# VH-VL binders against Cytochrome c oxidase assembly factor 8 (COA8), part 135

Target 1, 167 residues: Cytochrome c oxidase assembly factor 8 (COA8), of Homo sapiens (Human) (q96il0)
Amino acid sequence: APERGAERRDTAPSGVSRFCPPRKSCHDWIGPPDKYSNLRPVHFYIPENESPLEQKLRKLRQETQEWNQQFWANQNLTFSKEKEEFIHSRLKTKGLGLRTESGQKATLNAEEMADFYKEFLSKNFQKHMYYNRDWYKRNFAITFFMGKVALERIWNKLKQKQKKRSN
Short names: E, the ipSAE of ESMFold2; O, the ipSAE of OpenDDE; V2, 0.75 times the mean of E and O plus 0.25 times the DockQ between their complexes.

## First folded at step 15 (VH-VL)

Design jg103 (from jf9 with heavy chain Y108F; framework fv_ebrasodebart)
Fold by ESMFold2-Fast, scan of step 15:
Structure jg103 (fold): chain C 167 residues (1-167), chain A 124 residues (1-124), chain B 108 residues (1-108)
Amino acid sequence: as target 1 above (167 residues)
Amino acid sequence: QIQLVQSGAEVKKPGASVKVSCKASGYTFTSYGISWVRQAPGQGLEWMGWISASEGNTNYAQKLQGRVTMTTDTSTSTAYMELRSLRSDDTAVYYCARDQLYDFHKGFSPFDYWGQGTLVTVSS
Amino acid sequence: QAVLTQPPSVSVSPGQTASITCSGDKLGDKYAYWYQQKPGQSPVLVMYRDSKRPSGIPERFSASNSGNTATLTISGTQAMDEADYYCQAWDSDEDYVVFGGGTKLTVL
């Protein structure tokens, strides 16, 4: 029997560990959170006898995942950059240095950060609304094709049972 | 029109002090900060520090180590930068620049308008 | 010492695309700004927040910032674009502001 603990793990040049699904997996596998998007990627299993319809569903799910990963990676980066500029600007305005006496990065209090979060969400409201709309459309398409694949599988099983009864 | 007008060129001896002025017009002086940036002949830009026109709060570059003082006079919409204990390597063109505070509606755009520059020559 | 590294000079022919790079550790995690300075003149802000153009700056100016490198791109470069270009970002460690060493763009 193959050794169950023999998962491959590679360390990326940036110091981020990468994991691969176990060999001969018969199911979709969920990986660790992506460094930038903070979302867990899904590694899709490809059946030996994948139908054209099953392939279309899988590709739609993969494309949706890539779109979702890119959106959140970009959004998180934008948030981080604006947060740093906001903090630096506020510390500069107060006549404060960027480091505390302990050498740690200086931070703002919860009230000031709450102002930043509120304004960032308000400023990005339309962008997030369009994201939700597109996410809804993509999920609807995926659900529709999942239904078609399910019907195809049921029909194929029924045809196999009828043929075996005739033989 | 937004404009920053600086005082004229100065020649100083080593060990002296120089005080450069920067008069602002065309905007609400107290709504922005003023940064000071210098440039030695043939060299790049070096940030010296920042002052709030409303509160008078300052942040100075570490390498200037207590040799610089920045002040403002809101009644004349003028910023000042005084550099003490001058050395020959302080010879530079000194610029004031309007430094936009972070604003969610306008974005952040530091150094969007600059004064014409003041040449300070330090020689014996 | 400057944290941001720029090539000292870049040369292009009129009408060609000029690319000026600015490199710093994790610079793409910060916003980058670009200034143009012509001989005997004050610097002028030409790009802010990585890729935004101030009013009055021609559309042929564009910029990007990712990973360790920010890039200022001037398409269809004209003789009037000949100048020194400086990148700028926030210094998270000591001072609030750090400038690149500057790049002299020559249009010949």
Scores: ipSAE 0.529, ipTM 0.812, lowest interface PAE 2.0, mean pLDDT 85

Design jg104 (from jf9 with heavy chain Y108H; framework fv_ebrasodebart)
Fold by ESMFold2-Fast, scan of step 15:
Structure jg104 (fold): chain C 167 residues (1-167), chain A 124 residues (1-124), chain B 108 residues (1-108)
Amino acid sequence: as target 1 above (167 residues)
Amino acid sequence: QIQLVQSGAEVKKPGASVKVSCKASGYTFTSYGISWVRQAPGQGLEWMGWISASEGNTNYAQKLQGRVTMTTDTSTSTAYMELRSLRSDDTAVYYCARDQLYDFHKGHSPFDYWGQGTLVTVSS
Amino acid sequence: QAVLTQPPSVSVSPGQTASITCSGDKLGDKYAYWYQQKPGQSPVLVMYRDSKRPSGIPERFSASNSGNTATLTISGTQAMDEADYYCQAWDSDEDYVVFGGGTKLTVL
């Protein structure tokens, strides 16, 4: 894992963390969970002689990762904001302050929080269904291009074998 | 049609009390709360407190604690705000605004409808 | 301490894009709300929960909220948009509600 100084601890404008794989790497690198999305980012290895088709597949995978990271960063932020607003609204409705007598942040009991989780999931059901649909659509496209890349690699190997046999 | 209609302008002397009313119509009064917000001449908005129309529970801004009382009358769909021990710096337009209760999941937002405002002038 | 800072005034020519900022510690971790107030009138909710627009508010109005700064953006600003604009958030302290100091938008 590469070292990180204070100046290298940053978040992208999209709300995802930045990371760098080891300098000497010949494979994809998986980083730590992003602060916002809680997903592990993948840094894609670029071969010396990447074909246009391989580049298209890699870019499609990178774009899908960006979309996925953005979706979950936004979802987690929405969850956090709605949770805080729910707690504030519930305490306010009860005539309670935001702080206890000891100065601690006031909280709701487990039963009341269960109400929030249930409603949040119900409210976001359609959004999650659309996310799943788009996720499957993107994975189908990736799988399709993976197949094309595999066929191209097979063709190139066969072509190279024939050329070597002909001397 | 959703409306919040407030009582008329008041002129008070320092030390007096004022009670402003806010009559709601066009929605189920007890499904929402009412917040009170004031605005001194040429100044910004200042939140004063809130009341639950269903339970009568209140939360007051710390600055006004001990001087303000909020009540409701569900039979007339009316909210009231009483401010005591008036000072010259209490001169302001006082607004009531519809505020959401615990059931914020229904897509209602804080302060989606406002009363027309009540000018309270405190002068000697 | 929940203090929301707005510039006191913003001036634009008709048709320009106006941007009004609202800054507060960790404001992007909370929902921001925006109100428009014209002279002698009550405030009107123009944006809620960071970026949502109430029915009846022109699509020229948009907003964002990230980090420490929420921004209200008015594209193709018209003379009728001339007003005071206030941001609002849920206070993390005892008071529940905090308003920004307000920004006077002048067109022309």
Scores: ipSAE 0.455, ipTM 0.756, lowest interface PAE 2.3, mean pLDDT 83

Design jg105 (from jf9 with heavy chain Y108W; framework fv_ebrasodebart)
Fold by ESMFold2-Fast, scan of step 15:
Structure jg105 (fold): chain C 167 residues (1-167), chain A 124 residues (1-124), chain B 108 residues (1-108)
Amino acid sequence: as target 1 above (167 residues)
Amino acid sequence: QIQLVQSGAEVKKPGASVKVSCKASGYTFTSYGISWVRQAPGQGLEWMGWISASEGNTNYAQKLQGRVTMTTDTSTSTAYMELRSLRSDDTAVYYCARDQLYDFHKGWSPFDYWGQGTLVTVSS
Amino acid sequence: QAVLTQPPSVSVSPGQTASITCSGDKLGDKYAYWYQQKPGQSPVLVMYRDSKRPSGIPERFSASNSGNTATLTISGTQAMDEADYYCQAWDSDEDYVVFGGGTKLTVL
């Protein structure tokens, strides 16, 4: 069945399309999860007439995303490296190779891995607390600026409506 | 305080065997392993294998399987490395090095202390 | 089959920064280690777990490891730093240890 409704792509952009994502939308778009951080990146649309306040909000959101991506990419990589090093050390002390006869990666039992997970979490406790503190601070700032931008847009719409009534 | 002292230089003929010793002092011998690393004249470092001082478990470099044997004597805190069927390309300085077990704070800290080295020359 | 590639030689003037690279496939997914060896002496561990210094190693030594390349950096290089430097990582194919070919650092 043929599609009914407004699912058609815009075919006549006025120039603003240079800042739109590949799907011809004039909005922020969300990418696939990053292979290192496992977080989805947001690519921000920049309008031609962006206000100074909107620019400050966008830059704050971009900076926060970059900080968050960097933190989790580093943390996930550190976890992976330490986990592999722990497994290698224990297999070596047992006189075992890194691979099984079937070519599969050799591994440790759940009991030994539980000790690793517990110690890794304990070791990184302070780092995660600092991350959470900074995460909340950044999101409070973003929410505050989002509120300011929303008020600016409401005010501009109200001004436009009053002008339309008087004309 | 912590030191590894190796046996003296050896000259061997092709086809012979050599056994190098490494006497540990200044730490609990059985709490660590010993790795053996060799270096041919003017060349780089080559890992040969590892032995647990407590269990006697070994892991040998694949290219040396069947030619190398590592042992320990806990009563003398000494590790041994025997290399058989010697060839001229086995001429090298042979090092023992203390190889740590995994520590949750430091991780695997490989080769924190090294012996002085033992020159083994294989010639006719 | 994993190979760690180092430049055979690096030369710097006293007080300048020396950079020694170690390249291997996905080396940044593993921890890298660095050893210093002076002529006629045993190797000495100078960096472990990519970027950590053992007790007694000067602060001018630093290191990083990302992607396919690990780098040892010596800031304010001194004549006493002239030595061979070796990187090391674990092998993925059942040998527990792999060394780079070594880099001779010359301080001119």
Scores: ipSAE 0.518, ipTM 0.789, lowest interface PAE 2.0, mean pLDDT 84

Design jg107 (from jf9 with heavy chain S109Y; framework fv_ebrasodebart; at its last look DockQ between E and O 0.46; V2 from the best seeds 0.52)
Fold by ESMFold2-Fast, scan of step 15:
Structure jg107 (fold): chain C 167 residues (1-167), chain A 124 residues (1-124), chain B 108 residues (1-108)
Amino acid sequence: as target 1 above (167 residues)
Amino acid sequence: QIQLVQSGAEVKKPGASVKVSCKASGYTFTSYGISWVRQAPGQGLEWMGWISASEGNTNYAQKLQGRVTMTTDTSTSTAYMELRSLRSDDTAVYYCARDQLYDFHKGYYPFDYWGQGTLVTVSS
Amino acid sequence: QAVLTQPPSVSVSPGQTASITCSGDKLGDKYAYWYQQKPGQSPVLVMYRDSKRPSGIPERFSASNSGNTATLTISGTQAMDEADYYCQAWDSDEDYVVFGGGTKLTVL
């Protein structure tokens, strides 16, 4: 039986971190860096008079943030797991323990670690290229909707001027 | 084609030593390590230690430190595990298993082939 | 001292999904491995690096590892899947290998 490619399911220890901004904030809130992704989450302010178009833009930005957070949380976790596995395997091969006599975690020399970093980057090259492509596509969509919202606001101001003139 | 064939069952008295062999075939012996894992009747798996077939470097489980010695003979592609000062609670099936060294494509790929097991009975 | 905890037994009906858990402190920060052992036989590696299947292992087998819990999932469970299942990870106390206590899967 030929070996089938195993699908890797992205896992983060507890999922993406959550934060709670002040309830009475009148603008977007930036929280502390997420433990897993190391990125700062943004909580978007919702105006009472939010248009359907403004809602679409906000949801697109929220969805993009969640996608970005999940990507980096998974990437950082994968890097950490592979690094630990590499170190443990190499220490075992050398007949060394996981801890130094001072009680600190044992480490490999700079040359061995350099080989690990080179190989990890090489192996993840395609994944990072796809990330960059999707990141540009998402930001283009956000910019497009930002333009639509700007046009809507201009149109609404023009309508208001017409109403004032007719009265 | 890849096989690990172990020596036959042993009966020992408390205080004696036992030496179990594991003959490898179907692969380059020195490209892999060999781990030893035991299982007492009705109990779970317990890792005993590991040996490099090329260098002879060993790592032993802390519980067995001082009582176990692992060796290899590259001319016969055979690994050995000797356990000394036997006690009744050393009664177990002893397995050897091929332990793949870290590969950048697969990562660590442990215990992919196992010997058939060797029953060691310690009784007075 | 690193300890991996598994339920002693899990029972499922043929064709149902079996779920076997393995719990350990920060287990999701490590790679988990799974072995199948049938009575009188040697263990067989069925899953490696959390979720990867070796050649020859049916697609019915899948696994995950997150937080403190790794899970082996067997879909469409068959009588031939009846066995003891062991999880494995790295031992933080310098032994390099720690096994879970094992779970007996019964297909009734």
Scores: ipSAE 0.582, ipTM 0.827, lowest interface PAE 1.6, mean pLDDT 85
Fold by ESMFold2, look of step 16:
Structure jg107 (fold): chain C 167 residues (1-167), chain A 124 residues (1-124), chain B 108 residues (1-108)
Amino acid sequence: as target 1 above (167 residues)
Amino acid sequence: QIQLVQSGAEVKKPGASVKVSCKASGYTFTSYGISWVRQAPGQGLEWMGWISASEGNTNYAQKLQGRVTMTTDTSTSTAYMELRSLRSDDTAVYYCARDQLYDFHKGYYPFDYWGQGTLVTVSS
Amino acid sequence: QAVLTQPPSVSVSPGQTASITCSGDKLGDKYAYWYQQKPGQSPVLVMYRDSKRPSGIPERFSASNSGNTATLTISGTQAMDEADYYCQAWDSDEDYVVFGGGTKLTVL
């Protein structure tokens, strides 16, 4: 997903999380695809002396990842459920069974399914538009805080250089 | 006001048949289906089947296949359910319910209006 | 045939939160529906498509569905909520509709 970063540690997951990074990881870690969202989570590294600004950035990135995971998990599940409900409703209306004589799950032909695909895309267009807007808002905020952290790190390096000269 | 009004209670002997009516009012009858659901005394709900009011297509619960016939009369906005070869375990309250067709925005909104129920008692 | 399992009864004190479960194999992969039935009356739809509430149903009713379990939750339970509650789903194996066995909610 576009919100991956250089360093990461696990956020507190919304609900249950099964993925844990290896012990002693000092780097952001990209986990396996989530079953429902089909997105690979990033597990951000937490440094020992993380500044308040660095913590704010990390939490914003973690929250954005959770938001993105939740959106796609919900969208994918909704698509699957509505598709099955549409198929079952159409088979019911036609007086047909849920399974063929061979035991295979009954389905509709491509012509019949086209109405579902077209309407599902149309119905969800506004949701995806709002998702894109919110994604850009979050990405802009993350970029802003990344800049602030970069300036803080430059300033700290200058202070360390000054401190070394005073020795 | 949307209403489903069912025929009165019936007492039948084993081996007989029963036909329950369900008169719909307050909506376009042919735009919806009718499901039939029964409930034995002190027990849960059991779906029996569905009929399209416009085309007459039916779907019966597998348990009841061969014993049940559902029909409609669009001129009177009335659905019928006939259950044949009655047994004592067919004693139940029989409900008709309006079954909404799939809507892309609301989805499946099932059984939004129910009849008052018809008690059918099967005893020797 | 597919089975939706509900506890036979649930008891709650007025004002407390009641939870009624409905268990089925992979139930969270399909939509679940909930009905309320008071003695001598016909059932009433109280939740649809897992978590949506029909117009006229109090906001204290909510529901969820994930994994193998759908749950109907009534917050601030009132005496008028005392009823039998049934879950319902599509029967992916045999029939188009399957109901759970029902749960009697007792308030007191």
Scores: ipSAE 0.490, ipTM 0.782, lowest interface PAE 1.9, mean pLDDT 84
Fold by OpenDDE, look of step 16:
Structure jg107 (fold): chain C 167 residues (1-167), chain A 124 residues (1-124), chain B 108 residues (1-108)
Amino acid sequence: as target 1 above (167 residues)
Amino acid sequence: QIQLVQSGAEVKKPGASVKVSCKASGYTFTSYGISWVRQAPGQGLEWMGWISASEGNTNYAQKLQGRVTMTTDTSTSTAYMELRSLRSDDTAVYYCARDQLYDFHKGYYPFDYWGQGTLVTVSS
Amino acid sequence: QAVLTQPPSVSVSPGQTASITCSGDKLGDKYAYWYQQKPGQSPVLVMYRDSKRPSGIPERFSASNSGNTATLTISGTQAMDEADYYCQAWDSDEDYVVFGGGTKLTVL
């Protein structure tokens, strides 16, 4: 079995969202978009009497969020770096400076940029396919655990109602 | 095989000019650029500038503006670097290196091939 | 002008892992390149675009870029790896190629 070389995931600095939800909140909070991933982080509420199943769901959601944040942070960074190199190399080839006479950054035309986007997407197509597959798997698992937690809550409510009727 | 062959060592007086050649072989010369990098004795690498072999477009390090001229001869696949108004601090090994254009598959990775270097000594 | 800062020297025992850092303002937003230079020889590209390895470079060479620091890692360092190592980046604002000050790797 060929040892799949562990691609050391360049850990994009986990930009810990400095967003602190109010301490008394009983709800999940959505933070501002992360500067690297552009994804809004969710701060998950932790109930005082969290069940093992609820805890498992929360952990799975957190792990999925972290995975998603890292993926897009890395993808956006790669995109930005490649785009910059492309623009620079193309401008150099054309004998154009990086700055216009007005001091603005020189840009390529829409056609040249369209070629870059097309090739970038083509090159990263498999990566995106794997991401989508894993995204669906993770969300399916989350949804499944959400269902289990919902059932557990219903069951607990029914037990409490029975106990109140027996007293 | 890709090779960059530079001219031999030069000894110059202060105020003189030096012209170093870099002959390229083993690849399509006009599909790439040439960068020049120098290294003073016991010091690090210093980028001097870049030239496109196809268009002749140049970009020079600000420190060398007005003193450096880079040219190419496509017929001989040779790049040239001329440095004028030589000073003692210009004493260095001068390298030419192949500078790649952006490739959609490989990206941009400059300086994948280097010349053997040319020692230029500036002495009174 | 962007400055890339490297440690002047790193020492490692044979078979151990060597790590050479390169730090610069906004280096995390740029690709880093690494060159090996042996005494009396021309520089050789050993890593490109942060973590890509050219053909002919041993697998023991790896690199990463995190924050504003690029790192060259040599696993299982060998005596032949003793050299000066330079990081390089491009400054898009000034269209300037910047080299680090170089790191002398000594294999003890």
Scores: ipSAE 0.593, ipTM 0.829, lowest interface PAE 1.0, mean pLDDT 89
ESMFold2 (binder alone), look of step 16: mean pLDDT 89; pTM 0.922

Design jg108 (from jf9 with heavy chain S109N; framework fv_ebrasodebart)
Fold by ESMFold2-Fast, scan of step 15:
Structure jg108 (fold): chain C 167 residues (1-167), chain A 124 residues (1-124), chain B 108 residues (1-108)
Amino acid sequence: as target 1 above (167 residues)
Amino acid sequence: QIQLVQSGAEVKKPGASVKVSCKASGYTFTSYGISWVRQAPGQGLEWMGWISASEGNTNYAQKLQGRVTMTTDTSTSTAYMELRSLRSDDTAVYYCARDQLYDFHKGYNPFDYWGQGTLVTVSS
Amino acid sequence: QAVLTQPPSVSVSPGQTASITCSGDKLGDKYAYWYQQKPGQSPVLVMYRDSKRPSGIPERFSASNSGNTATLTISGTQAMDEADYYCQAWDSDEDYVVFGGGTKLTVL
């Protein structure tokens, strides 16, 4: 007799997430939100005749994306762990079990959760401030190199135009 | 400064009950809870349950439901754990441990201070 | 049903780095805690919230928790570190607390 088909819904553990860009793309493209960071990754197109300056810009953008993805993956995980710990501690203090009579995870009311959210945001204020400063610094650098690449492309066009006129 | 002092060793027959005490000092008793953890000879740690020192609310490990009762006496800063219908496999060192309430700045540090342990032997 | 698995024993030479693992389903989605117990003594909290040290615990103790495995690392291991080590996490299925089976660290 035929075996009952198993519907498999496995989620990859942290550190083994995959992002596969479309084949045959000549432009950057945006993927689905990452499971851990909840941010959309960008696949960067690499032209065959990429200049050293263009390569530096692309690598800076890739490194910035990796930094940003890692920051928010870690922040979201920390939030989730602290939230669960807070809920478990409050339920224990009340003499309640971890599951409801219906078998679902027990939760706290909106008023109790509001205290957690307020305090979590307050405690992470300095961390978010440093993140914002680094974010602005990285975007300034990207903008600066974008300007350099633009100037390089203008120079190359002028050089090509001059070669045609001097022949 | 902070201490949990437990009652002395007990020898009990199967079917009897035992009541272990844990006297706290050096902190505000009602600001924390007390967890009970036991350890059979040569074995690992097993959580038994928790009591809130202020409200008296309890949570017990499922396997001990109906056999264990935890109480506190706030006037003497003492926690008690009573285990009924003793079996030979209840032979263990019984620990009380201070169990911190969640603190947004410190987090949750469960079992930050432990009593010295009380050996309960169930035999014959 | 929830279980935290530790190796029964780990042996290191003085000054060597010791690593003690604790494995459980989705353990990295929870906070892990570590306790040290020397013969005839009560357990002592040595690491909390995955990687934080209580006051009084030497800097050579560190820890991590990712995926299914939490790890306690003792760098420059000393004879005084010889003890049983237990991991602990919160059980989201039945009981409030679950402990690992314990690892005996021997320093030769």
Scores: ipSAE 0.525, ipTM 0.795, lowest interface PAE 1.8, mean pLDDT 84

Design jg109 (from jf9 with heavy chain S109H; framework fv_ebrasodebart)
Fold by ESMFold2-Fast, scan of step 15:
Formats: structure tokens, sequence, C-alpha cells
Structure jg109 (fold): chain C 167 residues (1-167), chain A 124 residues (1-124), chain B 108 residues (1-108)
């Protein structure tokens, strides 16, 4: 059954955090690669005095990670399924079974697999273009909010210096 | 199938303690935390606290600090919540819920699966 | 301490759109979650992280969260949608989970 939070019932799990960060962690923790997306999830540290702006940045980063995890989980699932179908189709055309005499999975030669890979990339070119566009937009937004957070921290430090001088 | 199965209903006297169990199945227990949420009759949901199944780190609601203890047993995939010095206003259905966290010292809590609830009645 | 305010009850005719609001200071800067609870049953997560729908929840459920108000919207409301609905957020200031008071949805 798909995990709750997956955008589609037929897709791989959304890649929501499955692992507990170390007890003494006071910064972001990086987990092992997700089974489906093969991307390492980042478990974001939540500071005690997180500002509303810092929270917006963290939510944006979490949302972007979830979107990215889901895209690559779907991409990898589609690739694996189409690869298997391609192999089965070609073996059937050659009159071969799905298993060798030794019981191993029957495979195609490197030339035939290269043809599949080229076709897959060509077929998915527009999809990858839209992914790159959205990835760029998301990273631009993240960079913008990172800048705003940096300015907030600088302003707060200047305020602190003024208070120290006033005391 | 992901399930959280809680222990049965309890009737306690004021000043007693109650310990509710929550057995998890269908997922890797140590990959998630468990939050406890209670609901007094006819009232809304009230968060009590949270525990990491892997680390045993806890965070309790300030109102309950000093009266509540949360523990886990990873060998049985079971979480426990003990509430001490029971008062009549502790009468409630107590729920455990699976919790996905980014920071085990604090938290941000989605509660994607819930136990069936345990009614605890505190009366003389 | 952050407080999430919900109307105690909302009534809607079958097939109409129900809107349940949840108000809190700067709630739009936090993630909002929504739970459905039917009599004698455990809460069920129906919306997470402001606007995301879990698998198994009908597409007629949607949500938004901006400014001070999160809204759960149920389009084409059915009798089976009668339940108590709770919003939830994490309070970064006090470091705890906060629930709204709950809204009883009645379909008449």
Amino acid sequence: as target 1 above (167 residues)
Amino acid sequence: QIQLVQSGAEVKKPGASVKVSCKASGYTFTSYGISWVRQAPGQGLEWMGWISASEGNTNYAQKLQGRVTMTTDTSTSTAYMELRSLRSDDTAVYYCARDQLYDFHKGYHPFDYWGQGTLVTVSS
Amino acid sequence: QAVLTQPPSVSVSPGQTASITCSGDKLGDKYAYWYQQKPGQSPVLVMYRDSKRPSGIPERFSASNSGNTATLTISGTQAMDEADYYCQAWDSDEDYVVFGGGTKLTVL
C-alpha cells in the first residue's frame, strides 16, 4: 500500500522522513538514500527561536525536497518498468524465455540496451525540461529567502550591539 | 498494513497512575516517533507529548510536565504513556499516533496514523 | 500561547461546498494539518502541510493556509462527511503542538 502523502496511489512513497535524527543533533541531519528516489533526505533542524521568516524558508526547503523526492521516485519507477517491458518484448521477439538455462534473468546485449536508453531519454526530454524549469524556480525562491534570513540575522546582531552599547 | 493497537479501558481513583500501551505494526517502529493526544468527553484534542522510538527522546506538554512519562520497547514495537497523580479532569480517551519529525528535541508533527483510543475514567 | 480558533459548528446542504476556518496569529507562516473524527472513532488525517491530501482521501477535500487563516474546503459535501474537524499546527514560540477547538460539520 502506498504511504500516506504520496501524490498518486500508483507511485512510490513520497519520501517523507522515515528516520529519527541523532539525539544531540542541533543542525540538519542527512539520512540514507531513499529506496525509490535514490536521494538522501534532509531532516531539517528546527531552532528554538525560529523566526516566522526562518520557518517560511524551512517549509519551502521541505516542500522542495518532497517535490524532488516524488519526481525522482516516479522517474525511477517508470524507467524500471519500461526497461523490464522492453527486455521482455525483445526476448519474446527472439523466441527466448525470460530465464537462462542456469535460472538467471535473461538480458539483452549492450547495443540493444543503449537503444532503449536513448529512446527513453528522447521520450522524456520535455518532462526533464519542465523539471529543470521548476527546480530553477524553487532554488531561486530558496536563495531569495536565504538572503532575507541573512539580512534579518545581520539586523538582529546590529540591534544587539546597540543594546550592549546602551547598557 | 500499518496499525497502532492500544490497551483496554481503565478505571482509576484520584491520585492513582495509569499506563497505556500502544503496539505498532506494519512499519519500521524505530523510523518514527509516537505522539500522545487525549480527548475529554465532548471536548477537543489535546497534545500530551512525544517520544522518539529510536532514541527515547521525549518532549512533554508543559501542563503535564512532571506527571507524564513516555517510554518505548523496541523489541515489542510498543510505546507506553504513564500519567500519575490522576485527577477527575484527566478522564479522557487517550490516543497514540505515529509522528514524523525533523527535530526530536522539538518537533513538527503530522500524525498520519492513530490508535483506536483508550478510555481512562478517573472517579471515586 | 498560540490558540487556534474554529467555529463550533458549520451546516451545509448535501452537494454544497462546506468551508471550515482555523484562525491563529501568523498561521500562514506555519504548516496546518486537518483531522476528521466521526463519533466513536479515532481522528483521521485528511489534509497535511497546508494543502496536501493523503492517499485514500477523496479529491473533494482541499485546503489552503495564508495570513492568519487556514481553510478546509469540502466540495459536493456528502452525508458521510458529517464529523468533527480539527486543525493543528506546531507552535514554534512555545515549542508544542496546538489543536483548534474543533468544528462539527452537519449535512442537512
Scores: ipSAE 0.000, ipTM 0.464, lowest interface PAE 16.8, mean pLDDT 79

